VH-VL binders against Probable low-salt glycan biosynthesis epimerase Agl13 (agl13). Designs and how they scored, part 13

Target 1, 156 residues: Probable low-salt glycan biosynthesis epimerase Agl13 (agl13), of Haloferax volcanii (d4gu69)
Amino acid sequence: MPNIHDVEVRDLQVNADQRGHLVEVFRSDWDEYEIDPEMSYYSMTYPGVVRAWHRHLEGQIDHFVCPKGRITVGIYDDREDSPTQGELDTFVIGEHNQQVIRIPGDCWHGFKAIGDEPSLLINYPTNLYDYEDPDEERIPYDDDRIPYDWNAEIHG
Below, E stands for the ipSAE of ESMFold2; O stands for the ipSAE of OpenDDE; V2 stands for 0.75 times the mean of E and O plus 0.25 times the DockQ between their complexes.

## First folded at step 6 (VH-VL; framework fv_bebtelovimab)

Design c8 (from G0 with light chain S95T)
Fold by ESMFold2-Fast, scan of step 6:
Structure c8 (fold): chain C 156 residues (1-156), chain A 121 residues (1-121), chain B 109 residues (1-109)
Amino acid sequence: as target 1 above (156 residues)
Amino acid sequence: QITLKESGPTLVKPTQTLTLTCTFSGFSLSTSGVGVGWLRQPPGKALEWLALIYWDDDKRYSPSLTSRLTISKDTSKNQVVLKMTNIDPVDTATYYCAHRGYGTKGVFDYWGQGTLVTVSS
Amino acid sequence: QSALTQPASVSGSPGQSITISCTATSSDVGGYNYVSWYQQHPGKAPKLMIFKVSDRPSGISNRFSGSKSGNTASLTISGLQAEDEADYYCSSYTTRSTVFGGGTKLTVL
């Protein structure tokens, strides 16, 4: 279970055969998503690159899927009236753990491509991107308001 | 070289509002990632964090003192101001302003010399 | 009520090593890995000695080292010198707040 209020995780079904696999990443009849996406886009990120921290204040909800490669998704709840203010969630998703991470846009969020190959992120936000007045706040990936280190050494 | 200096009254009476000003040099509060905080230390007691303001005007307050504290900045003057309402003798302390270190996570890396504020009738 | 507990005092002789502990009752020390240590000489402002549990700012002697085990962070001072006599405070970055320990007075005998 996620720590942050309104962060949700959906397992995706991988339908594999001798030709490869097919994964549905969104369906409008998934009823846990009461608000439908208005667009989708993808990005390719090279290993070791961090894209953080982002926040949307006009009601946007993001949905992160990583169909190729592997990413660590970070989410930090800094919402003033949130029951989970101060909580952090991290998720590792990718080719070998296919999930949708639902992110309340007013939480700080981002991701790091990990592993040794490029990672493909699909995002389907609930709001259209406005090129003239984007609803996007950014702070540096190493900002001291978020107690998370993207570059921490990982051990078993 | 980063320097900070506190200024304000050294003696205040109970129920008044205390206003303290931090004037700094060697950095700008327009620089992404930087902040300035206020801390205090009653004579012979531990350090206590009070408030923090970031370059983007994001403000953080001690949970126990939130209703009494207001922090603001004037980036053009290199100043941060703290106001504390309804002052009480237990608020007698040396008040410090300090630079919030970039990328150091929760750290005050340069401090002013402090100003002693005595609250008495 | 302090989230971080330090011993009130510690002492050592020149050339010895001493350790000051900082223990959390919550995830302040263990959960976030953002423990810092400050040195304060009488009548002076605090000076940052250690951050992120074990990192040293530029200019801080390698005689000062930090570590963490479970819910307890430790500051170790090796090769103790008279100038090390001071109060030492631990601090942790917690949920949207900065908290300090009660402070430890180090006496160099």
Scores: ipSAE 0.454, ipTM 0.792, lowest interface PAE 2.3, mean pLDDT 88

Design c9 (from G0 with light chain S95G)
Fold by ESMFold2-Fast, scan of step 6:
Structure c9 (fold): chain C 156 residues (1-156), chain A 121 residues (1-121), chain B 109 residues (1-109)
Amino acid sequence: as target 1 above (156 residues)
Amino acid sequence: QITLKESGPTLVKPTQTLTLTCTFSGFSLSTSGVGVGWLRQPPGKALEWLALIYWDDDKRYSPSLTSRLTISKDTSKNQVVLKMTNIDPVDTATYYCAHRGYGTKGVFDYWGQGTLVTVSS
Amino acid sequence: QSALTQPASVSGSPGQSITISCTATSSDVGGYNYVSWYQQHPGKAPKLMIFKVSDRPSGISNRFSGSKSGNTASLTISGLQAEDEADYYCSSYTGRSTVFGGGTKLTVL
């Protein structure tokens, strides 16, 4: 259950048989997400690499799916008038935990590839990328303004 | 070596605006991830954070003092300025500026010597 | 009251160990993993001793250590020396604001 207003998570069904598996990652009839993506792209990220922090100010919503590998998705709500200002959400998704994460683009967001193999992230943003005037703010992955440590030790 | 020094009036009258300047060396406020903050400490009391400005001109203010505070920077002069409006005797304190950017979060790793500001009629 | 509660004073003898606690109140939620400790001698600016709960800046003696358990962070000073006599402040960062404890006066007897 997300802490941040307008962050949504959908569990995806893995349909497996002797030939492999099939996962539906987006459908136009998923009303709760109001999914209407303008494009899709993917990135391949090597283990240990962080891609953060990004923010979009012109209404873009991102939808993250990780069909191969494993990532930690981080989202931080720094929106001025948000009821959840100051909240942080983290999600671990991947081949063995198939989910789509809906991310309001005006929240800071990013991800880290974890595990021992490259991770494939597919994004379905609601807005087209404009190479000449990109709607993208970036700050360093370890920036002081977001109270999240991508490199924290994990013990159990 | 990182050094910071506060300057400004040592005596201010109630209702006036207090203007303090932090002059620093050993780092640039154009460097990604760096910031400079202002803090104060009334005589014999605890430290209080006031404001913080980052390399990208993003500004953060103490929630209780937001309407009274303005922080600004002049990167070419290596200066950060704090203005506090409608000053009153409870604002009497030693004011410090401090560096942010120690490869961590929530840290003021180098501090100025502080400047005592007395608010008196 | 401050959002972080510290004892007003603590005392110890040279060579002993002391611990100063810093407890979050119900109003101080989020970001408590970004705890710092500052040492302040009379008439001087604060000096960073510990950050991120337990990390030490370069040049800080390993006699100073930090830890946390639940909502309480602790600063431990081992092998007490006369020069350790000072005020100690804890601080917590939530991403939006920085709050300080009320301070603890350490007396070396």
Scores: ipSAE 0.532, ipTM 0.818, lowest interface PAE 2.1, mean pLDDT 87

Design e3 (from G0 with heavy chain G33N)
Fold by ESMFold2-Fast, scan of step 6:
Formats: C-alpha cells, sequence, structure tokens
Structure e3 (fold): chain C 156 residues (1-156), chain A 121 residues (1-121), chain B 109 residues (1-109)
C-alpha cells in the first residue's frame, strides 16, 4: 500500500448496533507499534482547511485517526537517509473509512478536511509535547519543496 | 520588480574554485516560500539546474554535482553565492541565477542576464 | 531516470500553428502537473512562458498554450510570428530536483 518506508495503515473495526458504533483506536498489543503512544489529543477542522506541513526531528511517531468527517492525509519523505526519499503518500480516511495512519514524524505531514462537515482528527504521538522546547518544524502548506497540490480539482 | 544579476570571474583555470554571486532586488530571502537557484548552459547546449537555496536556508543540489557545489545566502545583502570546486573545461557555460516562486512548483519565474565563465589555460 | 525528451527542431510559417512535445519515461509530466516551458532567444536568458502545464504568466500572449496527455506535455504556438523563433525548453519538478528537456529550436520560415 504505502510508498514511504515506515508509513503503516491499520484498518479499524467498526462495531455497530442500533445505539451507534464503537471503534478501538489504540491497543498496546498491535504489532506495528515499536513504541507505545505517550499522549493523545484531538483537533476539529472546518471543510476546506489544510493543516500542513509539519515535521518532528526527535523520533516522534504520529497516529492519525478520523472518527468524524473526512480528511486527506498527506505524507512526504524528505529524509536524507531514507530508501524512499522523494516519495509521497496520500490517504483518505474518515467516518466511512476508519483507519489509523502511522506517520514517522521526521516525514513532512499534514491533512485537509474535505466533505461537508467539520472533521475530527485524533492523534496519539509517541512523545510527550514539551512546552519548553517543542519538537515541531513547519513550512507553508503550498511550499515549493513538496510536489503536492492540496487544492487540485476533483472530477468524475 | 524582481531583478537578479550574476557576477564573478569570466575566466577561470582548471582545478580552481569558481565563486559566483547573485545580487537581487524586488524580493527578500527572509520572505517565506522564496528561493534562489543557479543554472548553467554550456555554449550550444541545454539548460542544467545546479543548486537552490530557500528562505529558511534549506539547500538543494544537482545529484551529479553535489560534492562540488556549495550554495549560501546573505539575506542582509540580498545575495546568494555559488561555489564550484575543481573546475574543468567542461564547466565552461553561461551561469544564471533565478528567482524561485511558490505555488506553481518547480518554476524559475525571473532570471538574471547570465554570466559567461570560460575555463581554460 | 531518463531526462525529458524534446524534438531537436520544429519549423513553421507565419500564421501557422506548431506543437513541441516533452515526454518523460515515467509519469513525471503527467503526475502532479508541475510542467513549465521556457523561451530563449539567442544571447538572452530564458523566459517563463507556461507553468503548471497550461497556465500563463501575466503578459504572455494567449497564442502560447500548454497541454498534456499521459506522460507527454505539449507547447502549442498559434498564429506563428517571426519573434517566436527561439529555443524552447520544458521543465518538470521531480524528487528533490528540477529537470530540463534537451530543448527544441523553432525556426520561422
Amino acid sequence: as target 1 above (156 residues)
Amino acid sequence: QITLKESGPTLVKPTQTLTLTCTFSGFSLSTSNVGVGWLRQPPGKALEWLALIYWDDDKRYSPSLTSRLTISKDTSKNQVVLKMTNIDPVDTATYYCAHRGYGTKGVFDYWGQGTLVTVSS
Amino acid sequence: QSALTQPASVSGSPGQSITISCTATSSDVGGYNYVSWYQQHPGKAPKLMIFKVSDRPSGISNRFSGSKSGNTASLTISGLQAEDEADYYCSSYTSRSTVFGGGTKLTVL
């Protein structure tokens, strides 16, 4: 599936009944987790809004889940020592396609809320956020160095 | 208006280091998403990209020339400098610096006039 | 990877239309639409004519148009004029690099 080394996708099981549904979004016994998450947080993003591009240099791994709404996740491998340097992965996840995207934090990554309603993103990173010295690099969403157009027209 | 101008020696001897300076106006390398690149064109031959430096000091080099090239910027002087080591007669070319715009990806939208560098002895 | 391939030359008469092709071995030119075209008159620096396959910078005549089909991008010049005689280069953004085609000499007869 993924082009980029160490990007992993896990399908989530939606357990639905007449009251709604339940989805397990993290289990410490899942095989793809070399390091367990240390925190979780969520963000709400309005349709059409892009939150990109971000990168972490101190070993953080992010895990994106979209339980409500729909997002396009973008990941670009600009790591000098990577066997997949220059590769791009995109994933569409959301309420109707429940998956965890495991993102090596030293890849550029971000997402765009698509569809007709706000999108809820849950992230459970492997590193605690350090308010005194945050591990966060940013470049603009339309930066020349990443060959991806968040605003490309969709047809058909 | 965006303008760029190349300067440096017009004649260089084999094995020396070539140093070229691009002086520009109409934009700043402190501006987000801006870059300046270097390109060359040997007489009668195709354009070749050499190096690119971005506003945040990120540097990109042609894979075939990476070991010979160093690009740097001086934001306060509006200058970008290219150094090429171990110069050879095959490096004889017109050298251009050019503005890198964002939002169109891979575009050099404004170019200097070029400076011809001849390598001989 | 293979460089972008252009014909060495193309010719036409005033008032005609001509097309210059730019072909990549992979989907480089058909992928994320990062194809640009440059015009170069003898002794002059290149000038951007087309970017993102088909967009024109302000001040560029609508006689110049760009398109793509599969792995081949094309520059079309309609109503050919004497001043269009120049070398034309295509360019594409690839992984961490900018690649140029070999160039096409346009002769206006």
Scores: ipSAE 0.469, ipTM 0.796, lowest interface PAE 2.5, mean pLDDT 87

Design f11 (from G0 with heavy chain T104Y)
Fold by ESMFold2-Fast, scan of step 6:
Structure f11 (fold): chain C 156 residues (1-156), chain A 121 residues (1-121), chain B 109 residues (1-109)
Amino acid sequence: as target 1 above (156 residues)
Amino acid sequence: QITLKESGPTLVKPTQTLTLTCTFSGFSLSTSGVGVGWLRQPPGKALEWLALIYWDDDKRYSPSLTSRLTISKDTSKNQVVLKMTNIDPVDTATYYCAHRGYGYKGVFDYWGQGTLVTVSS
Amino acid sequence: QSALTQPASVSGSPGQSITISCTATSSDVGGYNYVSWYQQHPGKAPKLMIFKVSDRPSGISNRFSGSKSGNTASLTISGLQAEDEADYYCSSYTSRSTVFGGGTKLTVL
């Protein structure tokens, strides 16, 4: 259960047969896609690499899926008037836990590739990328303002 | 080596505005992830955080003092300035500026020597 | 209330171990993992001793260790030495503010 207001998670159905498998990752009739995506892109990220922290201030919503590999998705709510200001959500998604994560773009967000193989992330943003005036704020992955350590060791 | 030094008046009168300057070396406030904060300590009492400014001009203030505090930076001069309005005798304290830096989330890893500000008529 | 509570004083003998507690009085602070400890000798600026509950900056003796259980963080000083006599402050990081405990005076007997 997400802590942050408007963060949503859907379990994806893996339909397997002798030819392989098929997973639906976007349907316009799913609640998580209240606002339809305007584009889609993917990134391949090597194990141990972090891509964070990003924020969009012009209404963009991101929808993350990880069909190959495994990632930790991090989301931090630093919105001034949010009922969940100061909350952090983390999700581990990938081949063995296929989900779509709905991310309000005005929350700080990012991900880390974990495991021992490259991870494929597909994003379905609700806004087109404007190459001349991108709606993208970035701060370092280890920025002081977000109380999350991407490199923390996991024990017991 | 990171060094910071506070400067400003040592004696101010009630109701005036206190202006303190932090001058630093050994780092740049244009470096991604770096910040400089202000803290104070009344004689014989606990440390209190006042304000923090980051490399990207993002500013954070103590909730109890937000209306009285303004923090600003001049990256080219390696300076951070704190202004506190409507000064009162209870504001008598040693004022410190401190570096907030890489790898030490939530901490001040290098501190100035402090400057004692006495508020009296 | 996000205040941090420390004992006003603690004492020990050379060679012994002492522990200083820092307890969060608010549930909003109780889950944090960003607790730091500062040492302050009279007339000097504070010095960072521990950050992120248990990590040490370069140059800090391994006699100083940090831990946390629930809403209480602890600073433990082993092999107590006369030079350890100082005030110790805990601090927590939250989303909007940095708060400090009231400080603990360590006396080395």
Scores: ipSAE 0.465, ipTM 0.792, lowest interface PAE 2.5, mean pLDDT 88

Design f3 (from G0 with heavy chain Y102R)
Fold by ESMFold2-Fast, scan of step 6:
Structure f3 (fold): chain C 156 residues (1-156), chain A 121 residues (1-121), chain B 109 residues (1-109)
Amino acid sequence: as target 1 above (156 residues)
Amino acid sequence: QITLKESGPTLVKPTQTLTLTCTFSGFSLSTSGVGVGWLRQPPGKALEWLALIYWDDDKRYSPSLTSRLTISKDTSKNQVVLKMTNIDPVDTATYYCAHRGRGTKGVFDYWGQGTLVTVSS
Amino acid sequence: QSALTQPASVSGSPGQSITISCTATSSDVGGYNYVSWYQQHPGKAPKLMIFKVSDRPSGISNRFSGSKSGNTASLTISGLQAEDEADYYCSSYTSRSTVFGGGTKLTVL
């Protein structure tokens, strides 16, 4: 379970047969607190590449799904009046762990493609992208204001 | 090579405002991810962090001193200024400014020599 | 009390190893996974010795090593030399603050 207030995780049902698989990634009837997406987009990211850190200040909520490949999603709560200020959540999602991650946009967030093939991330934000006045703050992926290291060694 | 140097008054009277200037070279506060902080150390006591300013003008202050501290930068002059209001004899300390970079996770990797500020009547 | 607790002093003889502990005593203090260590000789500015628990800046002797177990970080100095005599401070951080331990005076006997 998530540490950060308003971060939610939903397991997705993989319906597989001899033709492949089908996964429903959004339904308006899933729960009472889901907010309707206003658009969707996807990105392809090569292994080892990080896309972070991003923040939205006008109420946007993001929904991350990774249908192919594997990513680590990072979320950091730096909201001034949050009950979970200072908390960090990380999630590993992808083809073999199909989930949708609900991200309050005013938390810093991003992801890293891991594994050995490109990762496909689909996002269903609640706000339309405004090309004239985008609601997006950025800081470097290795900015020291967030106590998280995307390049930490993994051992087992 | 990164260098920093503190300057300001060495003797201050109680209730005055202390203004300290950090002048640096070898880096720019227009560089993404870079910050400059202020720290102090009373004679014979531990280090205490006071304030930090980042390239994007984001400012962080010690929770116990927030109401007394103002940090600002002049990127074109390579300077960071700290102001501390309502100075008191307990504020007697060596004051340091220091560089913060990216990816080292919260460290101050280059420090000024420090300037001793004595607060007395 | 400091949020990070260090022993006030530690001592060792030349050639020995010593360890200085740094324990987070408040659950409110974050940054336990990103501990740094500073060395300070009398009258001098602090010098960064260890960052990210166990990484060394270029030019720092491998006699200095860092580790962490639970909420306690440790600085170990092997092959003690006279010039290692100094105050050592641990530090951790959050996005909102940087905290230092109370400092440990290392005496080389």
Scores: ipSAE 0.528, ipTM 0.830, lowest interface PAE 2.4, mean pLDDT 89

Design f6 (from G0 with heavy chain G103P T104G)
Fold by ESMFold2-Fast, scan of step 6:
Structure f6 (fold): chain C 156 residues (1-156), chain A 121 residues (1-121), chain B 109 residues (1-109)
Amino acid sequence: as target 1 above (156 residues)
Amino acid sequence: QITLKESGPTLVKPTQTLTLTCTFSGFSLSTSGVGVGWLRQPPGKALEWLALIYWDDDKRYSPSLTSRLTISKDTSKNQVVLKMTNIDPVDTATYYCAHRGYPGKGVFDYWGQGTLVTVSS
Amino acid sequence: QSALTQPASVSGSPGQSITISCTATSSDVGGYNYVSWYQQHPGKAPKLMIFKVSDRPSGISNRFSGSKSGNTASLTISGLQAEDEADYYCSSYTSRSTVFGGGTKLTVL
């Protein structure tokens, strides 16, 4: 269960057979999505690379899906009026844990590609990217204000 | 060679506003990831964090004192200013400014010498 | 937020090892893993000795080491020397706040 208000997780159905699999990553008739996406894009990220921290101030909601590879998604709530101000959520998603992470854009968010192969991330944001005036605030991935270490040691 | 130095009045009367200035060298508050904080220590007591300002003008305040504190910066002068309103004898303390920017989060790695502020009538 | 609890004093003789504990009642020590330790000699500003539980800044003696178990962080000083006599403060980063322990006076006998 997510800690942060308005962060939501949807399990995706993997339809597999001997030839491979098919996964629906978005449907406009999914009940939890009051605001529909305006675009979709994908990125490929090499193992060990972090893409963080990002924030959108004009109401954008992001939806992260990782159909190939594996990523850790990090979300930090620093919103002044939020009932969950100061909370952190992390999710591991990928080919063997297919989920959509719904991210309120005014929370700081990012991801790290983990494992030994490149990770494919699909994002379908609710707002169009404006090349002239992007709605994207950035701070360093190791910024002091977010109590999360992307490079923390993981032990078995 | 990061250095910081506190300046301001050493004696303040109750109900007045205390204004302290931190002047620094060896780093810039325009550098991403850098901040400057204010801390205090009453005689014989523990350290207490008061306020913090980052390169992007984001400000953080101690929850117990937030209504009394204002922190601001002048990047071109290499200065950070702290104002504390409605001063009281319990605010008597040595006040420190310190650099925030080391890889470990929540860390003050270089400190000024401190300035003792006495609050009395 | 959650207070950090330290013993008021600890003592040892030259050459001995001593340990100072810092205990939180919440995620301040256990959750965020961002514990630092400061040394303060009388009349002087604090000096950073340990950060991120166990990392040392450049120039800090390896006689100083940090560790954490559960909600308790510890600073250990080995090969105790007269100049180690000082107050030691733990600090933790939690959400939007920085908190300090009450301090421990180390006396070198």
Scores: ipSAE 0.449, ipTM 0.797, lowest interface PAE 2.6, mean pLDDT 88

Design g1 (from E6 with heavy chain T103G; at its last look DockQ between E and O 0.83; V2 from the best seeds 0.00; counts 0 for: pae E 2.6 > 2)
Fold by OpenDDE, look of step 7:
Structure g1 (fold): chain C 156 residues (1-156), chain A 122 residues (1-122), chain B 109 residues (1-109)
Amino acid sequence: as target 1 above (156 residues)
Amino acid sequence: QITLKESGPTLVKPTQTLTLTCTFSGFSLSTSGVGVGWLRQPPGKALEWLALIYWDDDKRYSPSLTSRLTISKDTSKNQVVLKMTNIDPVDTATYYCAHRGYGKYKGVFDYWGQGTLVTVSS
Amino acid sequence: QSALTQPASVSGSPGQSITISCTATSSDVGGYNYVSWYQQHPGKAPKLMIFKVSDRPSGISNRFSGSKSGNTASLTISGLQAEDEADYYCSSYTSRSTVFGGGTKLTVL
């Protein structure tokens, strides 16, 4: 369960047979999605690469799905009036754990591609990207202001 | 070698504004990730964080003291200044400036000044 | 009360191991995976002993170790020596704030 207010996670149904599998990644009747996302894009990321941190301050909500590979998604709540200010959510999603994550854009967020193959991320944002004036604030992945280590070793 | 040193008045009257200066060497506030913070410790009491300023001039303040604190930097002089308004005897403490670590040392104060005792008395 | 709670005092004999606990008691400690510990001798500035729960800075004795379970971080000092007598503070931080525990006075008997 998410720690951060307004973060939501939905399990995606994987329908598999001898031909492969089919996964519904977006339905307008799902509560996790805002009605009529403005756009969609996907990115490919090599293993070990971190894409963090950024946030959107103009009301954008992101929806992350990872149909191929595996990613760790990090969300940090730095919102001033948030009841969960200071909280951190991390999720591992991907081909073998297919979920959609609703991310309040004004939280710092990002992801790291993990595993041994490239990862594909599909995002369904609620706002159009403005090429001339993008609603994106960025800080380095290891910025002091966010108490999270993307490269922390995992021990059994 | 990183060093920090606090300077300013050691005796301040109530209601006045306390101005402390941290002069440091061995690092620069132009370096990405670097920060300098102020802390204090009343005699015989616990450490208290006051403020923090980053290389990009981003600032953080103690929630309980935000209205009274102003932190600023002069990168060219390797100095950070803390101003605290409306001083009260309860503000009597040893004041420290410290280097904020980054990378694996993010979130900690890994180098400290020796501290300066500020006494507030009429 | 403080966002981080420590015992007021602990004591041990030379050669023994002691543990100081630090418990998060408020939501102001969002980054509790970044618990740090400071040692402070009388009249001296604090010294960083442990960071990120269990990592030691260069030059810090391996007699000092850190761990965490749930909302409680712990500093363990093994092979207690007279010089270890000091105040110890735990600390953590968020993007907006840095907090300290109330401190623990360690007495070496």
Scores: ipSAE 0.738, ipTM 0.901, lowest interface PAE 0.8, mean pLDDT 94
Fold by ESMFold2-Fast, scan of step 6:
Structure g1 (fold): chain C 156 residues (1-156), chain A 122 residues (1-122), chain B 109 residues (1-109)
Amino acid sequence: as target 1 above (156 residues)
Amino acid sequence: QITLKESGPTLVKPTQTLTLTCTFSGFSLSTSGVGVGWLRQPPGKALEWLALIYWDDDKRYSPSLTSRLTISKDTSKNQVVLKMTNIDPVDTATYYCAHRGYGKYKGVFDYWGQGTLVTVSS
Amino acid sequence: QSALTQPASVSGSPGQSITISCTATSSDVGGYNYVSWYQQHPGKAPKLMIFKVSDRPSGISNRFSGSKSGNTASLTISGLQAEDEADYYCSSYTSRSTVFGGGTKLTVL
């Protein structure tokens, strides 16, 4: 179970046969995602690359899916009046662990492509991107305010 | 090389506002990721963090002292200023300013000023 | 925010090893992957000795090492020398707060 209030995870059903597989990655009738997405986009990220930290302050909720490759998703709750202020959640998702991660946009969030091939991330945000006034705050991936190390050694 | 130095009054009276200035060199508060903090240590007591200001003007304060503290920066002068209101004899301490680490050094104060002793007495 | 607990004092003789503990009140305090240790000689500013639990800044002797188990971080000083006599503080943080332990006075006997 996630540590951060309003972060939610849904396991996705992989329907595989001799032709390949089919995965439903987002549905508006999933009750935990009551706010409808306004758009969809994808990014392709090379192994070892981090795209963090981002925050949206105008009510945007992001839904991350990784159909190909593997990513570590990081979420940090720095919200003013949150019951889980100071909490961190990390998730490893990808082709071999298909999940949707629901991210309150006002939490800091990002991801790192891991493994040995490019990772495909699809996002279903609840708000349209406004090119003239983007709702996107950024701080460096290694900023002091978030006690998380994207480059930490993995042991065990 | 990173250096910091505290300045301000060494003697203040109860109920006054204490203003301390940190002047630094070797880095800029316009650099993404950089921060400067204030800490204090009463004679014979433990270190206590007071406030921190980041390059993007984001400010963080000790929860127990938030109502009394104001931190600000002047990036062009390489200065960070701390104001503490309603000074009391228990605020007698050596006050330090320090560079906040980032990247591999995040979470630490890696370079410190020499400290300035502030005595609160009538 | 959780407090960090250190013993008030420790002592050792030259050449010995000593360990100073730093315990968070819960395992979720500051992730506990960003524990640092500072050395302070009388009348001087603190000096960073260890960061990120076990990393050493350039110029710090490998006699100083850090580790953690659960919610307890430890600073170990091997081959104890007279100059190691000082106060030692552990520290951890969240985005909203930086906390220090109460400090441990090391006496070299």
Scores: ipSAE 0.587, ipTM 0.825, lowest interface PAE 1.9, mean pLDDT 88
Fold by ESMFold2, look of step 7:
Structure g1 (fold): chain C 156 residues (1-156), chain A 122 residues (1-122), chain B 109 residues (1-109)
Amino acid sequence: as target 1 above (156 residues)
Amino acid sequence: QITLKESGPTLVKPTQTLTLTCTFSGFSLSTSGVGVGWLRQPPGKALEWLALIYWDDDKRYSPSLTSRLTISKDTSKNQVVLKMTNIDPVDTATYYCAHRGYGKYKGVFDYWGQGTLVTVSS
Amino acid sequence: QSALTQPASVSGSPGQSITISCTATSSDVGGYNYVSWYQQHPGKAPKLMIFKVSDRPSGISNRFSGSKSGNTASLTISGLQAEDEADYYCSSYTSRSTVFGGGTKLTVL
């Protein structure tokens, strides 16, 4: 279970056969009261690259899926009135652990591509990107204000 | 070589506003990620964090003291100023300013001033 | 009061190892991996000894080591020396607050 209020994780069903596989990444009949997505995009990220920290202040909710490669998703709750303020969630998702992570956009969030291949991230946010006035705040991935180390040693 | 030095009055009366200045060298508050904090230590007691200010003028205050504290910076003078209103004898302490680490040293106070004792009369 | 609890004092003889504990008692203790330790000799400002639970700044002896288990961090000093006699504080943080433990007085017998 996620530590942060309104962060959700859904396991994705992999439908495989001799030709390959198919995974549904969104259906409108999922969830209890989710706001409908307004757009979708994907990105490819080279191994070891961190794309963090971002947040959105106009009510955007993000949904991260990683169908190829593997990423660590990081979420830090700095919302002023949150019951889980100060909590951190991390998830490792990718082709070996296919999940969608629902992210309240006003939490700081991002991901790191891990493993030895590029990672494909699909996002379906609930707000359209406004090219004239983007709803995006950024701070460095190693900023003091977030007690998280994207480059921490694992198992040694 | 990073250095910090506290300055301000050493004796104040109750209800006055205490103004402390931190003058530093060896770093700039124009550098992304950099911060400066204020802390205090009453005689014989534990360290207490008071406030932080970051390069982008973002500020943090101790929750119990936030209504009494104002932190500000003057990047061109390499100074950070702390004001504490409605001073009371319980505020008697040594006050320190300190560099907030960044990068691999984030989350700590890695360089400290020598401190300045502020005594509040009764 | 402090959200981090330390014993008031510990003691050891020269050459021995001692351990100082730091237990979180509040949700405003931050970071999965961000506990630091400071040494303070009388009349001096604190000195950073350990950060990120177990990392040592340049120039800090490997006699000082840190670890964490659950909500308790530990500072271990091996090969105890007279100069190690000081107060020791643990610290942690969130985006909105930095906290210090109440301090531990180490006496070298």
Scores: ipSAE 0.511, ipTM 0.834, lowest interface PAE 2.6, mean pLDDT 90
ESMFold2 (binder alone), look of step 7: mean pLDDT 90; pTM 0.928

